# Ledger of designs, part 15: miniprotein binders against MMACHC-like protein (cblc-1)

Target 1, 261 residues: MMACHC-like protein (cblc-1), of Caenorhabditis elegans (q7z144)
Amino acid sequence: EMSHAESIKRVVDQKLSSHEGFESHMFKIGSYNEAVGESSPFALPYDDSTMALLILSTPDMFDVAFRKWVVQKTMDFGSFDEVCEMVSSPIQSFLEDRLEIMSEKLRKVEENFEILHDYSMTPQRRPKILMQTCGHVAGAAFYYQPCHFQEDGVTWPPAGRMGPNLKFIGLSLHPIYGGHFAFRSVLIFPNVKIPEFCEKEPRPILTASEDVRTALEKFNYNWKDSGFRDFGNPTRRYSTTQMEFFGRPVAERWEVLRPWV

## First folded at step 7 (miniprotein)

Design n3
Fold by ESMFold2-Fast, scan of step 7:
Structure n3 (fold): chain B 261 residues (1-261), chain A 89 residues (1-89)
Amino acid sequence: as target 1 above (261 residues)
Amino acid sequence: SDEEIELLLEAVYLLANQIAETGDPSLALMIWELMLAIEDLAKKGNPDAFLEIAEKLLELADRISGDPELAKKVEELARKIEELAKSEE
């Protein structure tokens, strides 16, 4: 029943709100499995019509939700310096807290669900889910794959940049945020079937092959400067605070947040 | 050779545990591709592959935000890999 699926999405959207920097995108497990291949190790062991929700974060997650979390933790611990000492993985800790709050409310509507995180790995250390493929399937972002942009007689990627031993990695771009977003988790509802649901098509933000190649090169060669995030004319961007936070050495990152308290 | 491969695997496994802190949408795939490259390297050998992977690990270590000891460990492992690769002449 689509009505039940819509109720589930409403609860998730209430707790992981767009105003606090989250988006959810519904899709069928079968659509994802078709895209990765049914015999692929990344195929998920659920019926094709099983409901799933992709969760991604937008710039406001850091500047609104995470900021509120840091302020609250400072109050709880008594000082900012104490938080810095006691919390070694602030983004992960924040996300775990927020997902648990969401899960508590969600269990009242649907008890049976699984959460796969962007960091969820099998015992063999492979990702449990291919997030970029999931994003494309759910219509959340367009996944640009290097193999689709090769041309006969053109040397690309430029010789000597990637070497022959590492794969040139694809890039997902969001229609509003460009590269200023992150895939965070997938919620799977084994008892909820949505066979009539049709995913939206992802919007091709970049259409010229040369623009795609330039974006892929910036992502693979210069990703640490965040220039790749600005492809596709994003209307919203990561704040200077977030870019400074992730751009600084680990030991200096907490000090970027001191003005919040 | 074998020691270099062990160090590469340790560094990649440490990075895998910090995916949520980096904020990059492709990081899990990037780590997975590094593991595949290391596993292929274990069978074939190739000094250039060791250096290429070590350079990438150093880049990724800069993006670990929440665990300074893990970031330091990844950096140390990558530096040791570079030293070992250079000594294989």
Scores: ipSAE 0.049, ipTM 0.489, lowest interface PAE 6.3, mean pLDDT 79

Design n4
Fold by ESMFold2-Fast, scan of step 7:
Parts: C-alpha cells; sequence; structure tokens
Structure n4 (fold): chain B 261 residues (1-261), chain A 90 residues (1-90)
C-alpha cells in the first residue's frame, strides 16, 4: 500500500533532508524499465510495481552536511591534519557514513531494500541503473539526450569536434539547480508495491532546440569550466568553495576545507 | 585471465572513487559501462571486451587530464597494461 511507501520515504527524508542538501524522488521500477527497454542490460529484475527512491544531492550537501561532517571528524581525530592524513576520499567517506545512518533507521520500518550507487560495484554482477534515465522517469530532472536533437540533413555535433572514441553524452538539468546537483543512489524496495503511483512528468528546463544543443556542447566540450551548470537559470548554485574543491587535484582538496575548522 | 580481471577491478575502483569526488555525470556513465564490461568478461561474453574497456579508460583519462593529471596518468597506464595483456592472448 501507498501508506507504507509514504512511511518509507518519510524516514529517508528525515535522514537525507532537503536542508542538508538531499532530495528523494519516488518511482516505479516498471517505469524505468519501459524507458530503457525490457531487453536492455540496464533493465532491473524487479516487478513493474516495485517501489524505488532516487537520491540526489544539491548545493547544501557540500556547504551544510559535508561541512558539519568535516568539523566532526576533525574533533574525532583531534586535528584537521590527522583527518587529511587518514581520509583520502572525503566526499565518498561522508556519503557512506550518511547512508549507513539512514539505513539503520530505515530498517526499522522496512527491512528489505537494496542501494545502487552511481560509483559502486555490486558483487552480484547485476546490470547497473542509468541515473540520467532514472532522474527523468522520477520527474527529478530533465534528461536531454543528443539523439532527440538531431535534424535530418544536418550534421551535429560538428564533424571532427570530438575524437572517434569520445561519445557525445546527454545532460540532466534540475528545475531549481540547473546542473548544480548530482545523482547519488537509488533505493529499491522489492517487497513494496506501488502500482497506482504515477510519477510527475519532468519539467522541461530548456525549450528551444538551439539552447539544448548549446548546453550539450558546453557539457561535452567545456565541462571543466562548469558553465553548463548555469543553463536553465538556476536559483541555487554550487558555492565558490565547492567549485574550488572539485577544481583541485584530489590530493590537494583538503586544504580548501581548512577554513571550516 | 585472473591477472587481467584484477587490473580491471583495480582501475574501476580507482575511477569509482573519483566519481564521488568530482560529481561529473559523464564519468559516472563511463564507470557503469566499465562495470558491465567486467561482468561480461567474467561470463566469457564479448571477445572484444578487453580492448573496449581499455578504450573507455583512455577516454576517461582525456576527460580528467587537465583537472587531475596524476589520476589521468594512472588511468592511462592501467589502460595500456590491459591492452598489452589482451593482445598477448591467442
Amino acid sequence: as target 1 above (261 residues)
Amino acid sequence: SDEEIELLLEAVYLLANQIAETGDPSLALMIWELMLAIEDLAKKGNPDAFLEIAEKLLELADRIAEGDPELAKKVEELARKIEELAKSEE
């Protein structure tokens, strides 16, 4: 029943809260499987009415939740320099800690669930989920696919612009955050069925084909400058601290965070 | 072979960690393609999988080279080793 699904989402939302930079979006596995195709290696082996929750992060994840985590770890280790020495992947470590806290509370209302991460491997060797398609299906973001913006008799993207092994990749834009967000994980609840649930249609952020093509080109050719994230006139953006953090080589990122402690 | 699979797993784990740090969705897509290719290799699937994986690793190295040249070099070296091992098979 929907009541149980709503209880599950409520618990997730309490631990992965919007004020700490998270969103959860409910969808049916069947809606995702229809979008990717039933014979696709990305199709998930669950009944069509199975409940799933897409988790994404917004700018406040870094500036609020991650900042609190860094301050706490500095206290736990006794100094910032000790944290820097012992923790090589701070964002991943933070996310793993946060998901485990969420999981502990979630198991009290629904014991059986699976987490698919955007960066993790599964030991069961199952097909992975396509996060962009998931975002579109769940109504969380609009996924602009290059194949939908081809014109008969027009070569696009321009010939020779990308190397032969560099594929032109799609882009998702959030209605509030533009490109200032990231897909993080999908929670699947095999024993929870929501056949009457209807996902919201994703809001089209860019409507002119020329604007979509420009955004896709910026994303594929100039992703380093983060200009693509500003398409759709986002009202909230990644902070200068977050931009500086991700702009540095991994080994040098901790120094960006020193002013937080 | 065990050695080739071990190199692939090491490369993928390295790249998976980088996804969490960079937040780049194009890198996430490439990582997922690599994971599927490794699963196919374990099942003796696509005979070109080793070379396809090496190509994806080289594409990824190109995308991160300016922002993280040390990580890009490591990914490139793993791709080259995989290519060399794959071409030594009959």
Scores: ipSAE 0.006, ipTM 0.346, lowest interface PAE 9.4, mean pLDDT 78

Design n5
Fold by ESMFold2-Fast, scan of step 7:
Structure n5 (fold): chain B 261 residues (1-261), chain A 91 residues (1-91)
Amino acid sequence: as target 1 above (261 residues)
Amino acid sequence: SDEEIELLLEAVYLLANQIAETGDPSLALMIWELMLAIEDLAKKGNPDAFLEIAEKLLELADRIAEHGDPELAKKVEELARKIEELAKSEE
């Protein structure tokens, strides 16, 4: 029943709140499987009406939730320098802590669920789930695929920008955040069926083919400068602190956060 | 040395493509850091950067092996060993 699915989503939303930089988006496994192809290696072995929740992070995840986590860890360890020495992957550690807190509360409402992370992989180096397809299916973001913007007789992407083994990959844009967001995980509830649920349609952020091609080129060729994130005139952006944090080598990132403590 | 830097950049671009295919953001981050280290070496000629690059490649090889691609992990490890030897001979 939908009432049970809604109770599950409420618990998730309370622990992964929009005020702390998270969104959850409900979808049916069958909708995802149809999008990837039923015979695809990316199809998931669940009933079509099985409930899933896509989790993504927005800019406030870093500036609100992660900041609070860093302050708390500094208190727990006794000093900022000790946290820096003991924690090598702060964002991943923060997310693991938050998902565990969420899971403890979620188990009170629904005990049987699986978490697939954005980093979850098969032995063949394939993601276990295609996050961009999930975003599109759930209506959370619009997934721009290069194959939809090919022109017969025109070489695109531009020759010479691609190495022999480089793939030209797709880009998802959020209606509020443009590219200033990240897919984080998918929660799957094998015992919860939502056959009457209808996903919302993803909102197209860019409509002109040339704008889409430009965004895809910026994403594939210049992704580290983050210019691609500003397509679609996002109303919220990653903060200067977050951009500086990810712009530094991992060993130097903690120093960006010292002013928080 | 310029030719060696170009070969290293080509290897990193190959790895970046395969990392993008994996969907693992930690591997993508490691590749980004490796690219930054190589660019810094190209600009300043920092001999310490060769050793740092070798260490980052070995970490990347371990992560790729964990994800079940032993052939790619072996190629990355072999590249790391070549760069490590180069770093030591240039000291």
Scores: ipSAE 0.000, ipTM 0.183, lowest interface PAE 13.7, mean pLDDT 76

Design n6
Fold by ESMFold2-Fast, scan of step 7:
Structure n6 (fold): chain B 261 residues (1-261), chain A 91 residues (1-91)
Amino acid sequence: as target 1 above (261 residues)
Amino acid sequence: SDEEIEELLEAVYELANLIAETGDPSLALMIWELMLAIEDLAKKGNPDAFQEIAEKLEELADRIAEHGDPELAKRVEELARLIEELAKSEE
């Protein structure tokens, strides 16, 4: 059973390789459902022992794999300006291409699987999956939730750009990449059961409550400057090009990539 | 104008709180981009900011339609209406 799960992961890892900026992390649907609450609308309707793989991207996804994709698309379309005109969501288009290549190989090993993206929805118009919870459950990253860092009798967060009614968004930090990574998708294998699999515990990258509060404040108040991503002493960071790309309004992102062609 | 900007910011704050409850970081970042664009508009009265806000809102609306939260969809539609009214006022 585990040998089949390991074969599936091996195929995924061959097509979404670490050298091209991807990681996959195995987990059980039951572990995720326990974390969100079994009565929660975010609980997934699969048996507890069902295999899942969390996919995330690291800096090399952008600077290596995506860059090669942009160069190739420019050749295919004949000019960079034509790609810009015809492809409105470059990262999503790139990921769709890579996932289809992966899927063709994967179907030869396991024909039944579902891919949930960070933007995937249920028929009732709810997010299908909570990515930060998946990251924590799979041991891929540590999810820092603001409610865990309140101190009785201490006013926090301090006054800032957010009003008193605006909630702090939680933050996930990777043990190698800090905040220089992104959750991309979850693959679910309804016919593959891994009851004996035990997820690794996520490593607490920040241990001092003051450091966590500072990271959450930078994420919530100053996310655009990317300072929050440097918590946890990352050994690899988003390039200047990638930080500029994600820091710009959507309509201006393609121009960041023009020097690549 | 100032009252319309304030109403728009309040709608964005309510949407941000709903996003926080879902734990979806992709939507959270889009909301923060929208908030910053609206604040820049309020500070400078920059006509180009209206197009930036409209584009962010369109992307957010598409994402929320695919996420399937009816409350979020309503809030985005409300924001679209407010932005359209602001754009008309600046013509």
Scores: ipSAE 0.005, ipTM 0.216, lowest interface PAE 13.7, mean pLDDT 75

Design p0 (from bp8, 21 letters changed)
Fold by ESMFold2-Fast, scan of step 7:
Structure p0 (fold): chain B 261 residues (1-261), chain A 84 residues (1-84)
Amino acid sequence: as target 1 above (261 residues)
Amino acid sequence: DETIRITIESNDPFELEYAIRELLEKAKEYGLKIRFEVEWENGEYKIHVTIEGLDPELARKIAEEARKIAEQYGVEVRFHVEDE
């Protein structure tokens, strides 16, 4: 069955390529369910040996694939201003187009699959899947959880640094990209069983407890400045254009892209 | 008529969920239809809420309610108002 699972991954990787800023990582649903707890509301209702693929984006998604998409849409619509008028959510539209192209090819190899997006929510407005746990389980990124770095007799996190309703949450770091990546989707293949598959262990990017605590503090207290993304000495980073694009209000984002056309 | 785009930001997805739920309940009280989009990007949780067909008085009321919700749940909100 591994040969079929490998064929599925190959098709996904052809359409969501590393050159265009995507990675896919295989894992078993049972490995994810064990990590979140089988009685957890985040546990997924599939057999433990069910194949899943975690999809994440890297900096080249924006600077290569999305840029090509913007240029092509400008040609299709006849002008940049027409695209701006007709397309209100460029990243979402781009990702929907790319996933549909991938899905058309994938259906020829395996017809029964489900896509859970990082933004997929239950009717109760809870995430359907915990992406940071998926990343850790699949070996794609190391998920640093605050509870694992508490030291007896040490007050941490520092008192008075969070707002009254904010919680101190975990951070995932990628071995190449640090925090310069995003979890995008999980593909689930209910009819594909991979009981013999063993996920790779995620690489611990930071190993000293003090470095982990510093990264978690930067993420929780100063996440808006994106400084947390640079922990672990990433060799590749989001471009200034991507940082500017996501740092602007939605209505101002298209103007960031005008130099591309 | 005005369109309000509200961006709600948090590093805690549960506080973000509570803020969204409260905003949806307030919009229902005013008889409004809302659309929202979620951006879940590594370390940046953003919800974009679009409310259309508002007169200027109602738009001001909704903006004030959103500010109260931000204060209550410790999330940050930004507004953009588009005419027509």
Scores: ipSAE 0.006, ipTM 0.363, lowest interface PAE 9.8, mean pLDDT 80

Design p15 (from p0 with T7V K46I H48T)
Fold by ESMFold2-Fast, scan of step 7:
Structure p15 (fold): chain B 261 residues (1-261), chain A 84 residues (1-84)
Amino acid sequence: as target 1 above (261 residues)
Amino acid sequence: DETIRIVIESNDPFELEYAIRELLEKAKEYGLKIRFEVEWENGEYIITVTIEGLDPELARKIAEEARKIAEQYGVEVRFHVEDE
């Protein structure tokens, strides 16, 4: 029933809270499968009414939750230098810790669930799930696909700007955060059915086709400058510390965080 | 077909060179043609590798190989994937 699904979401939201930079968005597997096509290799082998939760991170994940985690790990290991020596991938380690804490509490309410990460692959090395499609289906973000923004008599995109045969990829924008967010994982609950649940429609933050084309060009040609993230007038952005952290090679990232401890 | 854009970043030009060289060898082993662009930005070497016309299985295998190479040489890698 919906009451059980709501209890599951409440537990997830307690451990992956909005204040600490997480959002969860409920959807039905059937809605995702319809969007990718039932015959698609990306369709998931669950009943149409199966409950799923999309999890994404917002800027506060880094500045609030991850910062608290770094401080705690420094105490646990006895010094910042020990943490740096023992933990090579801070963001991944942080997310693994948070998902395990969440999973421990979640198992008390629903034992049977699967976690698919944005990097999860099938045995054939295909992504297990298309995150941008999930975001759109769940109403979390609007997925702008280049093929939907062509106009008769308009040549777009410019040919060969970064070499021959370059293909444009799509872009998802969040109504609050623009491009200052990341899809993280999807939780699937095979024994929980929500046939009465209706996902909300994602808000089309950019409505003019020319603005969408500009955002897609910025994303595909200039994504490194992060200018694409500011489309849609986001009210929150990645912090300068977060941008500095992710701008460094993994081995050099810990030193950005030393002022936190 | 899938298109993979792989962005490899490093402030160490030798680690970057070794990672790129190994990635090119893997592409050759799979009979693939790749395109790459080299930029210097704010003390970082930024390499964008584009591989087009892949089926989804091969696209994921290439992405996983790139991730392993990145970890081996201590370079940062990001992926952008398009499917049709």
Scores: ipSAE 0.005, ipTM 0.183, lowest interface PAE 13.2, mean pLDDT 77

Design p30 (from p0 with N11L F14W R21E K46I)
Fold by ESMFold2-Fast, scan of step 7:
Structure p30 (fold): chain B 261 residues (1-261), chain A 84 residues (1-84)
Amino acid sequence: as target 1 above (261 residues)
Amino acid sequence: DETIRITIESLDPWELEYAIEELLEKAKEYGLKIRFEVEWENGEYIIHVTIEGLDPELARKIAEEARKIAEQYGVEVRFHVEDE
């Protein structure tokens, strides 16, 4: 029932709080399966009314929660250079630690749940779940798909860096954060049914087709400069530190964080 | 013989598929054995490529080919050459 689902969400929200840069959004598996198609390899083998929670990170995840984690790990290991040597994937390690803490508390309220990460893949190297579709279905962000912005008789996308045969990847934009957010995980609760729950409609913050096409082009051609993230006039943005961190090659990212310690 | 390790990063997994396919074709042209390991970090796919049994000149040539391929697809590449 909804009261149980709400209790589950409260526990998740306490451990993945908005003040530390997380959002959770409830949806039904059936709504996701309808969006991807029942015969799609991405359809999930759960009843339509099964509860799910989409987890996003917002800018404060990096500047508040992750920063605290880096400082704590530096103390635990004895030096920043030691942490850099021992931890090759800092964001992933941080998220795994936080999700484990959340899971310990969550198991006290609902024992049976699965976590699918945005990096979870099948043996065929295919994502287990389409995060952008989840975001749209849950009403968390608007998913702009290139195929919806084709004009008859107009050549688009233009031949460019990706070449004439390469596909454009779609883009999700958050109503507050634009592109300054990331999908992180989906929690699935097979024994919790929410048939009466209705997801909210995602807010389309870019409505002019020309603006959408420009955003998609900047995302696909120039994603490293983070300019695409500012579409929709977000009121909150990734910090200069976070944008520098993700703009650097992986081997250089730890050095961006040295001023934190 | 030397071992060369290459790391390729991308936001988009299908661009990595294209870069990997082209790198595989180049390796076959040179008669080389290669391995791939895939990791995910901070919203990006990271692919570690290990090429074994190279002489130093061939290692440099392969590294430069990989760099050109990665730049063509807008992905990041790092190279590390190490002795056996």
Scores: ipSAE 0.006, ipTM 0.257, lowest interface PAE 11.3, mean pLDDT 77

Design p31 (from p0 with N11M E17L K46V H48Y)
Fold by ESMFold2-Fast, scan of step 7:
Order: sequence, then C-alpha cells, then structure tokens
Structure p31 (fold): chain B 261 residues (1-261), chain A 84 residues (1-84)
Amino acid sequence: as target 1 above (261 residues)
Amino acid sequence: DETIRITIESMDPFELLYAIRELLEKAKEYGLKIRFEVEWENGEYVIYVTIEGLDPELARKIAEEARKIAEQYGVEVRFHVEDE
C-alpha cells in the first residue's frame, strides 16, 4: 500500500523535478478535512486515508522550466509576438502542458487520479481546495493566519486600512524559500489508501508574534514590493525577471519575457 | 466579431468571487457565454475573463458594466478588446 504510494510519488517527482523548480508533498485527505472542518464547504469527499500529493513551484520553475517553454513556443508559433497574441495566460498554459505530460506517465502506474489546480473552482465560484491549509497539513510551509495572532485589547489589523469589504489574508512561508514559492496543484488518488502515513509538522519559520504581525502587514499592505517574501531569511529567492513579471499589470507581463527570445 | 479579455486582481478571494458572480449575471442578461481562468502567485488572485463573439457596441457596454461592478467591490479590472 505504502510502497505503491511511494512509487507514485517517484513518478511525479521524475516529471516535476526539483531541478526544474517543483516540489511534491504527500498527505492524507483526512488530515486536510480535519484542518478545514468536516462540515466545511472546503472538505473533500474522499475517505480519510486517501493519498494526496501537493505540488508547489520554487524559483527555478520560472527561470528554468518556464523559460524553456517560452523559447519552444516562440519557435512553434514562429515569433514571440504571435505567442503573446495567442496565449493569454502563459503560466497557466505552461503548467497545463507540463501536467499533461506528467499525467500520461502517471497513468501507467495508477490509472485513477484527479488534479485540483489552485484555480479550480466549485459551481459557486469558490476554490475547490484551500492551498495554504493544504501546505500546512502536508508540512510543506507554515501558514500564518491573522486570527491566531490577535490579542485582547489590541486593535489589529488597524481599522480602515484595507477598505470596508477587504479581509486580512494569511501568509505561508517555506523553510528554504520564505515567500519565494507558489502552490500549484493537488493530486488525489481515490483508490490509494495510506492510513499508516504520518505527515511531518511544518517548520514555524517565524516564532515571535510581533514578527508574524509584521510579515502579515507587509503581505497585506505592501505585497507588490515583495518585501514579505524575505521573511525567515530565505536562502533562495525569485529572480529579478520573475519579480518584475508578477509586479507588472497582467497586460504588460509578456513584454518582460521578450529578452528570453 | 470582437473579443474582450478582462483581468480581475484582488488579494481578497471572496471579494473577487463576488465581483465575478456579478459579472456572470450581467453576461447571462446579454445571452453571452464567458470563460474565466484563475492564477495565484503567493498573495495575488488574478482572474482572466474572456468574452467572445461580440459586436463592437456590445463589447464596449460589457466593458463598462465590468468596470462599474469592479468599483462597487473594490477590485481592479483590466481589459482589452481584440479583433477575431
């Protein structure tokens, strides 16, 4: 049972390699459902011991794998301007291509699996899975939630700073990459049961409550300057090109990549 | 026929989803089908909305409605029109 789960993970890791900027983290659906609440609309309809793999991207995903993809698509389409015109969501298109290749190989080892993307939505237009909770449960990153750091008699977050309908959002930090990473997908294997598997506890990158508050405020109020990503003294960081890409308005992002071709 | 692509950005996923729901209701009133794609990059939800098969007058009306909805919910909307 467990050896089969490990074989599945090895196949995934071969196609979504660390050298090309991916990590996979195994967890049980029951562990995730316990964390979100069994009656929550975010609980998933699978047995508690069902195997899942969280997929996240690291800095090399953009600078190595995605760059190769952009160069190849430019050759396929004949020019960079044609790719820009025909492809509206380059990161999504790249990830869909890579996951399709992975899926073809994976089906030879385990035929039945489902992929939930970070952009997968319910009919009510809610995310199908809460990625930050999933990251915490799988031990991949520590999820700092604003409600866990509020103190009696202290007004936090300050009233009015995010507008009348905006909520203070939590932040996940990776032990190596700080905030220089992204959650991408969850693979679910309904016919693979791993009841003996125990997830590792996520590392608490920041332990002082004041450091956590500062990181959350930096994330919620100043996220565009990317200062929040450097909390926890990460050893690896997003490149200047990647930070420029995601710092630009969507319509201007393709132009950042022109020097690659 | 014109194609309009709309991008909606917000750090609050629930406010973003409310704006999308409103936009979907408007598209239904006009008898249109719309497609949307969501991206996340560690702190930003970016939603791409594509509306196809529009005459230029209808494309402009849809863009203006999307802008008004976005302003009500405090989300940023970017869009551009493409000739098919």
Scores: ipSAE 0.000, ipTM 0.215, lowest interface PAE 13.6, mean pLDDT 75

Design p32 (from p0 with N11L R21L K46I H48T R78E)
Fold by ESMFold2-Fast, scan of step 7:
Structure p32 (fold): chain B 261 residues (1-261), chain A 84 residues (1-84)
Amino acid sequence: as target 1 above (261 residues)
Amino acid sequence: DETIRITIESLDPFELEYAILELLEKAKEYGLKIRFEVEWENGEYIITVTIEGLDPELARKIAEEARKIAEQYGVEVEFHVEDE
């Protein structure tokens, strides 16, 4: 019953709120499996009508929720330098804390659920879920795949710009945030069936092939400068601090946060 | 004790898988204690590997192996070496 699915989404949305920089998007596992192919190693072993929720973060996740978490951890550990020493993966640790709070409330409404993170891997060290495909299927963001933007008689991408073993990968753009967002997790509810639910089609943010190719090149060649995020005329953007944080090597990211404490 | 934090970055999670497996095997060969965290940010998989109890000679060898793995699989690697 959709009523139950809506109750689940309401609880998730209350704990992963838009005020703190989160969005959730409902979809059916069957819709995702159709998109990746049933024989794909990325197909998920659930019935087609199984409920899932895609969770993504918006700019306020970093500047509001994560900042509060960093300040609190600094107080808990006694100094910023202690937090830096003890916590190697601040975004991951923050998200794990927040998801545990959400899970405590969610278990009272639906006890049986699985959380797949964007960094979750199989024992064979493959991603458990293809987040960009999931985002497209759920209608959350439009996934631009390089193979769809080839043009007869045009060589693209330019030869020699990628290393010999690096792939030219796709890019997802959000209708409000452009590239100023990130996929975070998928919640799967094996005992909740939503066969009548219809996902909305993702909105094509860029329509001209040349604009798509330019965005893909900026993402693949220069992602650290965050220029790719501004495609699609986003109304909200990552702060300077967030762009600096995600643009730096992991070893330098804690230093970006020092002014917060 | 000396701690080495190695950060491996790749836009391709499958190339990252091979780089991680080979790095873990090298660390096992040297009998090192390993902790690791995996993050995916901005369409890139980032793994931070913390290796503990290394002397300077082992630290240099692991850094050299990590550079070779990065070159082999097209994965970028950043090093951070910390005193205890």
Scores: ipSAE 0.006, ipTM 0.373, lowest interface PAE 10.1, mean pLDDT 79

Design p33 (from p0 with N11F F14W E17M K46V)
Fold by ESMFold2-Fast, scan of step 7:
Structure p33 (fold): chain B 261 residues (1-261), chain A 84 residues (1-84)
Amino acid sequence: as target 1 above (261 residues)
Amino acid sequence: DETIRITIESFDPWELMYAIRELLEKAKEYGLKIRFEVEWENGEYVIHVTIEGLDPELARKIAEEARKIAEQYGVEVRFHVEDE
């Protein structure tokens, strides 16, 4: 029932708050499965009316919640250098801690749920869920797919930039944050059915095909400079610290955070 | 006794998954259990691989295999091995 689904969302929103840089978006598994195709390996084995919540992070996740976590871990471990040595994946470790706190409270309202992370893999090493499609279906962000912006008789992407084994991938843009956000997880509630729920349509952030192609090229070829994130005139952006963090090789990311402690 | 930390980066999820799959199969051939953590941030997969309790010879062979696999799939690999 919707009342129960709303109670679930309230608990999630309390622990993954907008003030701390999170959004949750409700959708039906059937809406996602329709978008990926019923015979797709990415279709999820749940009834069409099954409730799900997409979780994404906004800039404040890094600058507020994650910063507090780094400061606390530094105190717990006794030094910043000790944290750097013991924690290889700070964003993942932070999210796992926060999701466990959320899960503890959520289990009191609905004990049966599953969490699929943006990095979750099947035994065949494929993503368990296509996050960009999920974001589009839930109305959270608009997913621009390269195949929808081909022109008959025109070669695109430009030759010589794809390499032999590289794939040109799509880009999602948020109505407030442009590309200054990330998909984090999907919560699935197998015993909660919301057949009457209707997802909102995602807002088309870019309407000119040339702008979409430029954004996709910047995302695929120059993602490290973060220029792609500014498409759609976002009103909120990643901080300089966050952009530097994600722009550095993984082994150098901890050093970006040293001024926080 | 050594610890190996291997980091694999790519913006291409499919090539990255092929590299991960092959690395895990090589680890199985050596009888090793590997802990790995994957991050996905706006089109980039970052994989952290941690292998603990290896003797120095086996540690170097695993690092060598990981580098070959990463080069085959065009993904970036970093590793750190500490001697005791």
Scores: ipSAE 0.000, ipTM 0.238, lowest interface PAE 12.9, mean pLDDT 77

